VH-VL binders against Inositol oxygenase (Miox). Designs and how they scored, part 5

Target 1, 258 residues: Inositol oxygenase (Miox), of Mus musculus (Mouse) (q9qxn5)
Amino acid sequence: FRNYTSGPLLDRVFTTYKLMHTHQTVDFVSRKRIQYGSFSYKKMTIMEAVGMLDDLVDESDPDVDFPNSFHAFQTAEGIRKAHPDKDWFHLVGLLHDLGKIMALWGEPQWAVVGDTFPVGCRPQASVVFCDSTFQDNPDLQDPRYSTELGMYQPHCGLENVLMSWGHDEYLYQMMKFNKFSLPSEAFYMIRFHSFYPWHTGGDYRQLCSQQDLDMLPWVQEFNKFDLYTKCPDLPDVESLRPYYQGLIDKYCPGTLSW

## First folded at step 18 (VH-VL)

Design j5 (from q2 with heavy chain V34I, light chain S32K)
Fold by OpenDDE, fold request of step 22:
Structure j5 (fold): chain C 258 residues (1-258), chain A 123 residues (1-123), chain B 107 residues (1-107)
Amino acid sequence: as target 1 above (258 residues)
Amino acid sequence: QITLKESGPTLVKPKQTLTLTCTFSGFSLSTYGIGVSWIRQPPGKALEWLAVIFWDDDKLYSPSLKSRLTITKDTSKNQVVLTMTNMDPVDTATYYCARRSPGDYEGWYFDLWGQGTLVTVSS
Amino acid sequence: EIVLTQSPGTLSLSPGERATLSCRASESVDYKYLAWYQQKPGQAPRLLIYGASSRATGIPDRFSGSGSGTDFTLTISRLEPEDFAVYYCQQYGNSLTFGGGTKVEIK
């Protein structure tokens, strides 16, 4: 629910965002694009990746009491219940956090988790901790990147915008690389589900194309499940595996490149 | 004014380790955004990127050769060193050090190059 | 990875003629992350174009780059004697790969 209470936990979260907002630059994102762009770190199936989630700790998540894989299934089942006619959407629920596996490969938390934002332009007001975390970002000292539009043209489309690096962008690129047969809505959900300044804060509309705006409701719809499916009642994951394996086989089968 | 120059052995035996040094002048690896890369070119063939090291000591390697490559820097000496293990005749090539164009942080093109050094791997 | 195919392999022209070199990518190159280099015998490559269409510092205006997606072109409007060389394209979208090169030789 992204409910940060005061104390050590808040300090941890703030520290993560401070690092993120300091080091997430055009240069950094460009490096990560090249570093991960060939997806040569691991060959594995989606279910294998889901299994790896339980080895992860999300420092931006105030609730760390249950395995991350359970959140994936909870999200998927929530979507399944609300949208029984859209099996691809169920799968998006399962997939959305798989990009966090980068943390297992040594990426720092501030490069994996947390809210995302466009780099190459001035951070907008709805970015979390915006007033206290960007002062050391070198891009803000560059006139090319320090204006509202920065290096971008008006309404250039989010497809032409460099997003801060994290599990969202990584998985989005991974899905393209492996040619997932999911609809465009799924790609938007994956890429932008952590882009809270946009889908919740109402910012960065100056960068959006009409297509982006058309897709915005889908990202918002997904967000309902991502935030509100976390509950003490955990699903029987083992009983659910066959169903979701079927979806995986349909949309993103086999051993994939990560 | 700005120069890069490769140095090291020009003959290496199979299975041995190649160590090349790039010495440059006119810029510093302490400057934000600066990266120095190694790129090789087999005789009569295309170019292949190998590795890069940045001012902040971040390093990236070609995925296919990552296990064999190590790149390091000495900022005070304006030097970048590449080591490549388990050399094979197929690794015979002209090895270049090149600067990633500074100031364009979105870009991965190389604006300045050394003259290159031919490394032959042979028994 | 993205494979760049350059064509033709060899282009035979006379000084003063127009040269058109093609670089085709196996898949779309995002943000026009494409560069062109010139390489003369025994020399290192020289950057000509970056960002698909931006001319590097000191490069004559007879060199121009164009294209997007999977199809890119380097044009030399009027060949000078010093322009006879091998030309390489390079993409930097999601990896770093080079084309096989086009040799521009004197007819």
Scores: ipSAE 0.925, ipTM 0.964, lowest interface PAE 0.5, mean pLDDT 95
Fold by ESMFold2, fold request of step 22:
Structure j5 (fold): chain C 258 residues (1-258), chain A 123 residues (1-123), chain B 107 residues (1-107)
Amino acid sequence: as target 1 above (258 residues)
Amino acid sequence: QITLKESGPTLVKPKQTLTLTCTFSGFSLSTYGIGVSWIRQPPGKALEWLAVIFWDDDKLYSPSLKSRLTITKDTSKNQVVLTMTNMDPVDTATYYCARRSPGDYEGWYFDLWGQGTLVTVSS
Amino acid sequence: EIVLTQSPGTLSLSPGERATLSCRASESVDYKYLAWYQQKPGQAPRLLIYGASSRATGIPDRFSGSGSGTDFTLTISRLEPEDFAVYYCQQYGNSLTFGGGTKVEIK
């Protein structure tokens, strides 16, 4: 899993990351936050959004090539097996990739999918394709953004870091806007689940607060199910729907603003 | 010296289309990170952001007014043009063009404003 | 979207007095992305503060901003005659909205 050195999907994956690392800048991210920050694109339920992911294959994923809607149920069911007493955590599995609907609204996938990284500071070594994809990013020519800390104070906390724009931050902000009644761990896991350079690569600790260190085990636990349930053995979604609808009714009911 | 100036009609009838031009000097819309916004202020009321256009031709619109607004630019003439359709008396306001914070790429504050132009919508 | 509520609506003071203006957001403003403007009758707004606390170029030291989350403050430490105006806050966290204004008027 996460094979970035070989495979039939590698050209597509590299192209996605090259575009991402070229165009994700402080300026770009600030614009996307304004563009999506009023949640005025659509009114729909969680299950309607899950259904929309039937049309999406994640072009940044080097391991699999199937619609992302199945991934939502695979992740949720993996968590349900391992953590039967935490129903909110099952729902995190279903929800975590719903921000990818931006790709269906015309956002290029390099602004939606893939690993995230902080803008406004130097990319660290565990960023995928780091040595070969940042050459054309204008922020790296700006002395305010090209040092290890860049525009940030030491240990400022990841909540104060401007991450590259994508489905993690979009969905986190959407959940806040719609007032989901999930625990803070759920919001944190969704916000940072694609930040592989940090939670898996061990990079960017100079930006982390104690709260981030306390939350890291939750992100790493979620990552097990996000990463290792990707398989072609697709779940029977129709039989699972009543259970997850019950969780939706509990934590994020009704028609939501997207 | 850096300036922005709004021009266009001061009186528009209901249902007509308003076209306003912002002409500026002392900076270029081709400069990385530069954006020019339109912002309006109804008499005695708060400011309301309408739209922005950037050096790379990216555009953002106020969500509640998006269906009525079009923003374009002519970089060679240092002009930004706002078109607003289906005008209504509630759209009576002073319309400003304003420069988005140059060089602070996190920022969406406006460091330079035109003098404003009052547009009255009445039959 | 985030609604900004400014208080008081009007602040009647004399030159030399300290003015404290409040801006409250309906929900937390990310990254302290908040600005303050001054506007005099018949004039365009003038930027005073950005990033909650950073003074814009050419703004005197008597203007200062503070706050985070939902509560932000503009302070004018000693009012000068030219400071009597309307003051607006603006957030740029996830959208662009302005407060309703506080009029600072001479007593």
Scores: ipSAE 0.789, ipTM 0.903, lowest interface PAE 1.2, mean pLDDT 92
Fold by ESMFold2, fold request of step 22:
Structure j5 (fold): chain C 258 residues (1-258), chain A 123 residues (1-123), chain B 107 residues (1-107)
Amino acid sequence: as target 1 above (258 residues)
Amino acid sequence: QITLKESGPTLVKPKQTLTLTCTFSGFSLSTYGIGVSWIRQPPGKALEWLAVIFWDDDKLYSPSLKSRLTITKDTSKNQVVLTMTNMDPVDTATYYCARRSPGDYEGWYFDLWGQGTLVTVSS
Amino acid sequence: EIVLTQSPGTLSLSPGERATLSCRASESVDYKYLAWYQQKPGQAPRLLIYGASSRATGIPDRFSGSGSGTDFTLTISRLEPEDFAVYYCQQYGNSLTFGGGTKVEIK
């Protein structure tokens, strides 16, 4: 899993990251926050959004080549087996990739999928393809953004860091806008689950507050299920639908704004 | 001296298309991070952002008005043009063009404004 | 959709007095992305403050901004005759909205 050295999908994956690391800048992220921040693009239920992911294969994923809707159920079911007492956590598994619908609305995948990283400071070593993909990013020529801390103060907290734009931040903001009744850990996990350089690579700790350190174990626990439930034995979605519809009705019911 | 100036009709009829031109000097819309917005203010009311066009020709529109708005630029003439279709009396406002802060790429505040042009929509 | 509520609606003061203008957001404004503008009758807005507390170029130091989250304040430490105007706040966290204004007028 996460093989960025070889494999049949590598050319597609590398191209996605090259574009991401070239074009994700402070300017770009600020534009995307405004573009998507009013959630006036579509009205639909969670299950309708999950169904839209049937049409999406994540071009940044080196491990699998199947529709993302199956991944949502695989992740959710993995969590349910390990944490049967935390129904909200099962739902996090279903929800976590729904921000990828932006790719179906014309957003290029390099602005939707893949690992995230902070804009406004120098990329750290564990960012995938770090040494071969950032040379054309204009922020690295700007003295405000080219140092270890860049535009940030030490330990400012990840909530104060501009992450590269993608499905993590989109979905986090969508959940806030629609007032999901999930615990704060759920919002945090969704917001940072693609931040592999931090939660897996150990980088960017100089930006973290105590709150981030307290939340890291939750993100790492989620990551186990996000990563290790990807298998070609795809779930029987129809048999699972009633359970997850019950969770949707509990935490994020009805037609939502996207 | 850096300036922006709005021009176009001051009276339009309902359902007509409004075309406004922002002509500016002292900066280039080819400079990285530069954007020019249109913002309107109905008489006695708060400001409302309408649209922006950037140096790289990227465009954003107010979600509530998106179907009625088109923004374009001519960098060589230092002009930005707003077209708004299907005008209605509620669209009566002073229309401003404004520069998005040029050096603060995080920022969506407007450091330079035109004088504004009042557009009245009536039969 | 963050709604900005400014208070008071009108503030009647004399030159030399301190003015305190409030802007309250319906939900937290990310990154302190809040600006203040001054608008005099028949004129375009003038940027005063950005980033909640940073003074724009050419703005006198009697203008200061503070706050975070949902509560923001513009302070004019000693009113001058040219300061009697309407003041607007504007957030740019993840959308662009303006407050309804506070009119500062001569008592």
Scores: ipSAE 0.795, ipTM 0.905, lowest interface PAE 1.1, mean pLDDT 91

Design j5 (from q2 with heavy chain V34I, light chain S32K)
Fold by ESMFold2, look of step 19:
Structure j5 (fold): chain C 258 residues (1-258), chain A 123 residues (1-123), chain B 107 residues (1-107)
Amino acid sequence: as target 1 above (258 residues)
Amino acid sequence: QITLKESGPTLVKPKQTLTLTCTFSGFSLSTYGIGVSWIRQPPGKALEWLAVIFWDDDKLYSPSLKSRLTITKDTSKNQVVLTMTNMDPVDTATYYCARRSPGDYEGWYFDLWGQGTLVTVSS
Amino acid sequence: EIVLTQSPGTLSLSPGERATLSCRASESVDYKYLAWYQQKPGQAPRLLIYGASSRATGIPDRFSGSGSGTDFTLTISRLEPEDFAVYYCQQYGNSLTFGGGTKVEIK
């Protein structure tokens, strides 16, 4: 999994990351936060949003080429089998990619999907395609953003870092806006689950607070199921729907603002 | 010297369309990261942000007013234009154009303001 | 949308006194993205503080800002005659909203 050297999908994946690493800047992220921060695009339930992902294939994923709605149930069921007593964690699996609905609203996939990275500082070596995709990013010519720490103070905490814009941050902010009754670990996992340079690559630790270090094991545990369930075994969604509707009714009921 | 100045009608009837022009000098809307915004202030009340247009022609609107607002620019004339449809007496306010924090790409504060123009909506 | 509540509505003080103005947000303001403005009658607002605590260029040292989360403060350490005006806070965390203002007037 995460084969970035060969495979039938590689050209599409590289193109997505080239665009991402060219266009994700401090200015871009700042605008997206204002654009999406009022959650005024649509009112719909969680299951309606899951259904919208039937129309979406993640162009940054090198491993699979099928609708993201199946991935949501695959991840949720993987967690359910390993952690049967943590029903909130099953729901995290279902929810984690719902921010990808922005791609259906006209956002280019490079602003929605894929691995995230901090804007406002130098990209670190474990960022996918790091050596070949950042040369046209205007922030790298700005002395405020081109050092290891860039615009950040040492150990400022990841909550104070501007991550590249995408489904992680959108969904985190949406969950806060709608006041989901999930544990804080759930919010944190969703916010940073695409930050592979950090949770898997070991980079960016100079930006982390102790709180981030304490939360890292949760993100790494979630990542096992996100990565593990990208197999072509597709779930029987209709038989699973009643169980997950029960979890939705418990933690994030009703019509939500998106 | 860097300046912004609002121009347009000061009296508008209900249901009419208001068109306001911001003319500025000393900076260009073609410069990376530059944005010009419209902000209004009803008499004796708080400021309310309306819309912004950026150097790359990207636009954002206040969610509560977006169906009534259009913002455009003419870079060669150093002008930004706001159009607001279906005016109502509650829209009576001083309308300002203002520059978004140039060079601070995290910032959405306004470092330069026009003098403002009072628009009264009355039949 | 984050609502900013400023208090007091009016602050009556003499020159040389310390003024403390409060801005309270209905929800946490991300990244300390908060600004303060001064507005005199018939004039446009003037930027004083951005990022909760950073003074804008040309703003005297007697103006200072502090706070995070939901509670923010503008302090004028020693009022000068030119400081009697209305003061507004503005947040830019994930939307753009302004407070209702605090009028600082001469006692």
Scores: ipSAE 0.809, ipTM 0.910, lowest interface PAE 1.0, mean pLDDT 92
Fold by OpenDDE, look of step 19:
Structure j5 (fold): chain C 258 residues (1-258), chain A 123 residues (1-123), chain B 107 residues (1-107)
Amino acid sequence: as target 1 above (258 residues)
Amino acid sequence: QITLKESGPTLVKPKQTLTLTCTFSGFSLSTYGIGVSWIRQPPGKALEWLAVIFWDDDKLYSPSLKSRLTITKDTSKNQVVLTMTNMDPVDTATYYCARRSPGDYEGWYFDLWGQGTLVTVSS
Amino acid sequence: EIVLTQSPGTLSLSPGERATLSCRASESVDYKYLAWYQQKPGQAPRLLIYGASSRATGIPDRFSGSGSGTDFTLTISRLEPEDFAVYYCQQYGNSLTFGGGTKVEIK
């Protein structure tokens, strides 16, 4: 999985990341925060949002071509099998990609999907395509944003770091706005599951607080299921709906603001 | 010296469309990071943000008023225009154009303001 | 939408006294995205503070901002005659909203 060196979709993936790494700036993320921060685009339930996933194409994903809703249920069921005692964690599996609905509202792919990274500081080496995709990013011409720490203080904590805009940050903010009754671990998983430079690459530790380090194993645990549940064995979604609807009712019920 | 100035009608009838123009000097809307906003204030009340337009023609609107608002720019004239449809007496307010502070791309605060123009909606 | 509640509504003080103005957010404002403005009668607002604690250019050091999360404060250490005005807080964490204002009037 995550093959960025070969395959028929390589050019598409690279193009998406090139755009992302060009346009994801402090200014851009600041605009998106305000644009989406009121969550006034749509009122709908979680299950309705899950239904919308199948209308989405993730141009950054080189691995699978089946509907995104299946991946959501696959991820959730993988977690359910491994962690039967943590029903909130099952729900995290179902939810984690729901932020991709921004694409249906006209948001470009490079602002929705793909690996995330901190803006406002120099991209580190483990960022995918780092050597060939950041040349046109205007922030790298600004001395405030072009050093290792950039605008940040050492070990300031990821909660104080401006992440590239995408489905992770959007959904995290959405969950806060709608006051999901999930534990803090769930919020970390949602917000940083695409932050591969951190949880897999081992980079950006200079920005991390002790809390971040304490939460890192959870993000890594989630990542196992996010990657390895992408298999041709598709779940019987209809048989699973009652169980996950029960979890939705428990942790994020009703019509929500998106 | 940097200046902003609002112009347009000071009296509008209900259901009519308001068109306001902000003319500014001392900076360019072609400069990276520059944004010009409209903000209104009913008499004796608090401020309300309406819309913003950026150098790259990106636009954002107040969610509650989005359906009634249109913001455009003419960079060559240093002008930003706001249109607001279906005016109502409740829309009576002083309308300001204001500059988003340049250089702080993380920020959404306004460092320079026009004097404002009072728009009264009345039959 | 984040609602900012300012208190008190009116603050009556004399020149030379210390003024403390409160701005409370209905929910946490991330990254200290808070600004303060001063508005005198018949004038446009003037930016005082941004980023919760940074003074704008030309603002006297008697003005200071502090706070985080849901509680923010504007302090005027020693009121000057020209400081009697209405003060507004503004958040820009996930939307753009203003408080209802605090009027600082002369006792």
Scores: ipSAE 0.917, ipTM 0.961, lowest interface PAE 0.5, mean pLDDT 95

## First folded at step 19 (VH-VL)

Design b1 (from j3 with light chain S32K)
Fold by OpenDDE, look of step 19:
Structure b1 (fold): chain C 258 residues (1-258), chain A 123 residues (1-123), chain B 107 residues (1-107)
Amino acid sequence: as target 1 above (258 residues)
Amino acid sequence: QITLKESGPTLVKPKQTLTLTCTFSGFSLSTYGIGVSWIRQPPGKALEWLAVIFWDDDKLYSPSLKSRLTITKDTSKNQVVLTMTNMDPVDTATYYCARRSPGDYEGWYFDLWGQGTLVTVSS
Amino acid sequence: EIVLTQSPGTLSLSPGERATLSCRASESVSYKYLAWYQQKPGQAPRLLIYGASSRATGIPDRFSGSGSGTDFTLTISRLEPEDFAVYYCQQYGYSLTFGGGTKVEIK
């Protein structure tokens, strides 16, 4: 999975990342924080949001071509099999891509999907297509944002780092706003599961606190299921709904603010 | 010297539309990162952010008032215009235009303000 | 939305005294996205502090901001006669909201 060197969707994927790496700036992310920070776009339940996933196309994903809701349940079931004692972790599998609903509200793909990275500092080598996609990013012409650390202090912690805007950050903030009763590990997984330069590339360690390093194994564990559950063996979603509705009722019940 | 100044009617009848103009000098709305906001303050009450427009014509509105607000700009005239429909006595307030601090693209604080204009909504 | 609660509503002090103003957020404000403003009667607000602790240009060093998460403080180390005014906090972590203000009046 994550084949960025060949395939019929390569051009589409590259175009999406080119736009992302051009327009994701400190200013852009700060605007999105204000735009979405009140979570006033829609009132709906988690299961309603899951139902909306099938209307989405992830233009950055070269691996799969089936509905996103199936991927959500596949991921959740993979986690359930491997970690039967952690029902909150099963729910993380179901939730992790729900932030993509921003695309249905008119947000462009490059502001919703794809790998995430810190803005306000120089992109590191493990960022996908980094050698060919950042030429037009205005932040790289600013001396405040064009060094390795940029606007950050050494080991300031990822909680103090401004990440590129996307479904990860949006959903993380949404979960906080709606006061999900999930453990801190769940919040880390949601916020950073697309931060591949960090959890897979080994980059941006100069920004990490000890807490980040302690949480890194959880993000990596989640990533195993996010990648490897994408198979043609689709789950019987209808048979699974009661179980996951029970988890939703336990950790994030009712009508939520999106 | 940088200045902002609000202009428009000071008296509006209920259900009418308010149109306010902010005229500024000393900076350009074509400059990267520049944003001009409208903020109001009812007499003796707290401040409320209404809307912002940026150099690239991006616009954001208060969620609670979005359906009633329209913000536009004329860069060549250094003007920003706010329209607010269906005015009600509860909308009586001093209306300010304010500049988002330039150069700090992470920040959403306002470093320069107009003197404000009191708009009274009354029959 | 994030609600900012300022306390006290009114603070009565004499020139030369220390003033401590509180701004509490209903939710944790990301990073340190908090500003403080001073407003005198009949005037527009004036920016004092941004980024929770950075003084705006031209602001005297007797003004200082501190705090993180949900609890922020504006401190005036020694009140001058011109410091008696209303002070507002503003967050810009999640949308934009202002506190209800604290009036610093002369005793």
Scores: ipSAE 0.906, ipTM 0.954, lowest interface PAE 0.5, mean pLDDT 95
Fold by ESMFold2, look of step 20:
Structure b1 (fold): chain C 258 residues (1-258), chain A 123 residues (1-123), chain B 107 residues (1-107)
Amino acid sequence: as target 1 above (258 residues)
Amino acid sequence: QITLKESGPTLVKPKQTLTLTCTFSGFSLSTYGIGVSWIRQPPGKALEWLAVIFWDDDKLYSPSLKSRLTITKDTSKNQVVLTMTNMDPVDTATYYCARRSPGDYEGWYFDLWGQGTLVTVSS
Amino acid sequence: EIVLTQSPGTLSLSPGERATLSCRASESVSYKYLAWYQQKPGQAPRLLIYGASSRATGIPDRFSGSGSGTDFTLTISRLEPEDFAVYYCQQYGYSLTFGGGTKVEIK
């Protein structure tokens, strides 16, 4: 499980998850979908968005305190070394955390960063801090949302599950809105890469369809590089920029709607 | 009985500011999950959502109109107020206030509507 | 922005007949978040269906909805005299848009 017990940033991490697990409800997620679903906050290129992350440190991360823009290049380079023949997969590494820009627009980090979980059903055991952070969530007092399946049908498929609002779903929908020419595996990995209770913890299988089972190995492969590239060594971004600009020009060129 | 009723001017000159009030009874805007929206319908045309205000004072606006719209509430008076600046003849429409369904937190459909008020904008 | 195209524009039928109304979205509507409304002249819309297929409280069994993705249908199994009206669909996946309407009129 991802229940952190020590580290210099533990208070910040616990507070972030306590707020997340208190305030992420069916009502909250449903409002955020409409709030961000028209992609009318800013027009900018991918590299401009990467640059905005220089101002962001992920408060859900217990181990590091440096701008998330470096995490994007670290993850991308890890994938590039392991999968040199899949240039779209290198780009997934660069892109995957760009939804965190919502934190720079006034969204609290508990609605942007960290592990995701389904709203509308009972949280499963591998959700981080599950036994100590959900007590004030009003959905757990609602019989429609407090059972194992909650508002969902068995095996309805994760595409039909309302995940807690954050950078995964925002970025997935942004990529669809702007019509990125990436393969479906790329969209799926980005959408669910923070769903650690599922892809790492083994929970929520009662909600999964066959498509989700087929895609799980891709999410798990991506996760190796997200964990692998959490080293404190920072990449030389300027030397890497030409390569990744080439990928951007290929798959998601120009000024995009955010 | 649960009701909503729109009130305000029926004729507005171009560039003026429109203020509409929705007065409702039979429910409270302080109840968890409740939201009241403004929706307009130009004559013979489709409905268009404008704005919503929720029980917790959160607000959302139509992206194309947000620079012109302000929504507020007075929970003690059971009122929601829409202000729309810089009116233009294309804004001529019937303006409705409507309740977002109170029993379905995932939904953005409207289970109760006011009778509507026609606002004409003419030069 | 998702555009909802309703067809036919006008449906001329007699009482007792079955009405089938189509709503097509320009992109897939997430989660089957589609609603149907009835509007009679001089009146506000009346909610019929939400979630593509769930009937709103007090709506007769003759109204049913179906569909997913880009294609949705409202069916009135046996038209009553009070069912001659304009019908609108509305999606609420990641934005709020309404269709242009289908007028169901007496032949």
Scores: ipSAE 0.833, ipTM 0.921, lowest interface PAE 0.8, mean pLDDT 91

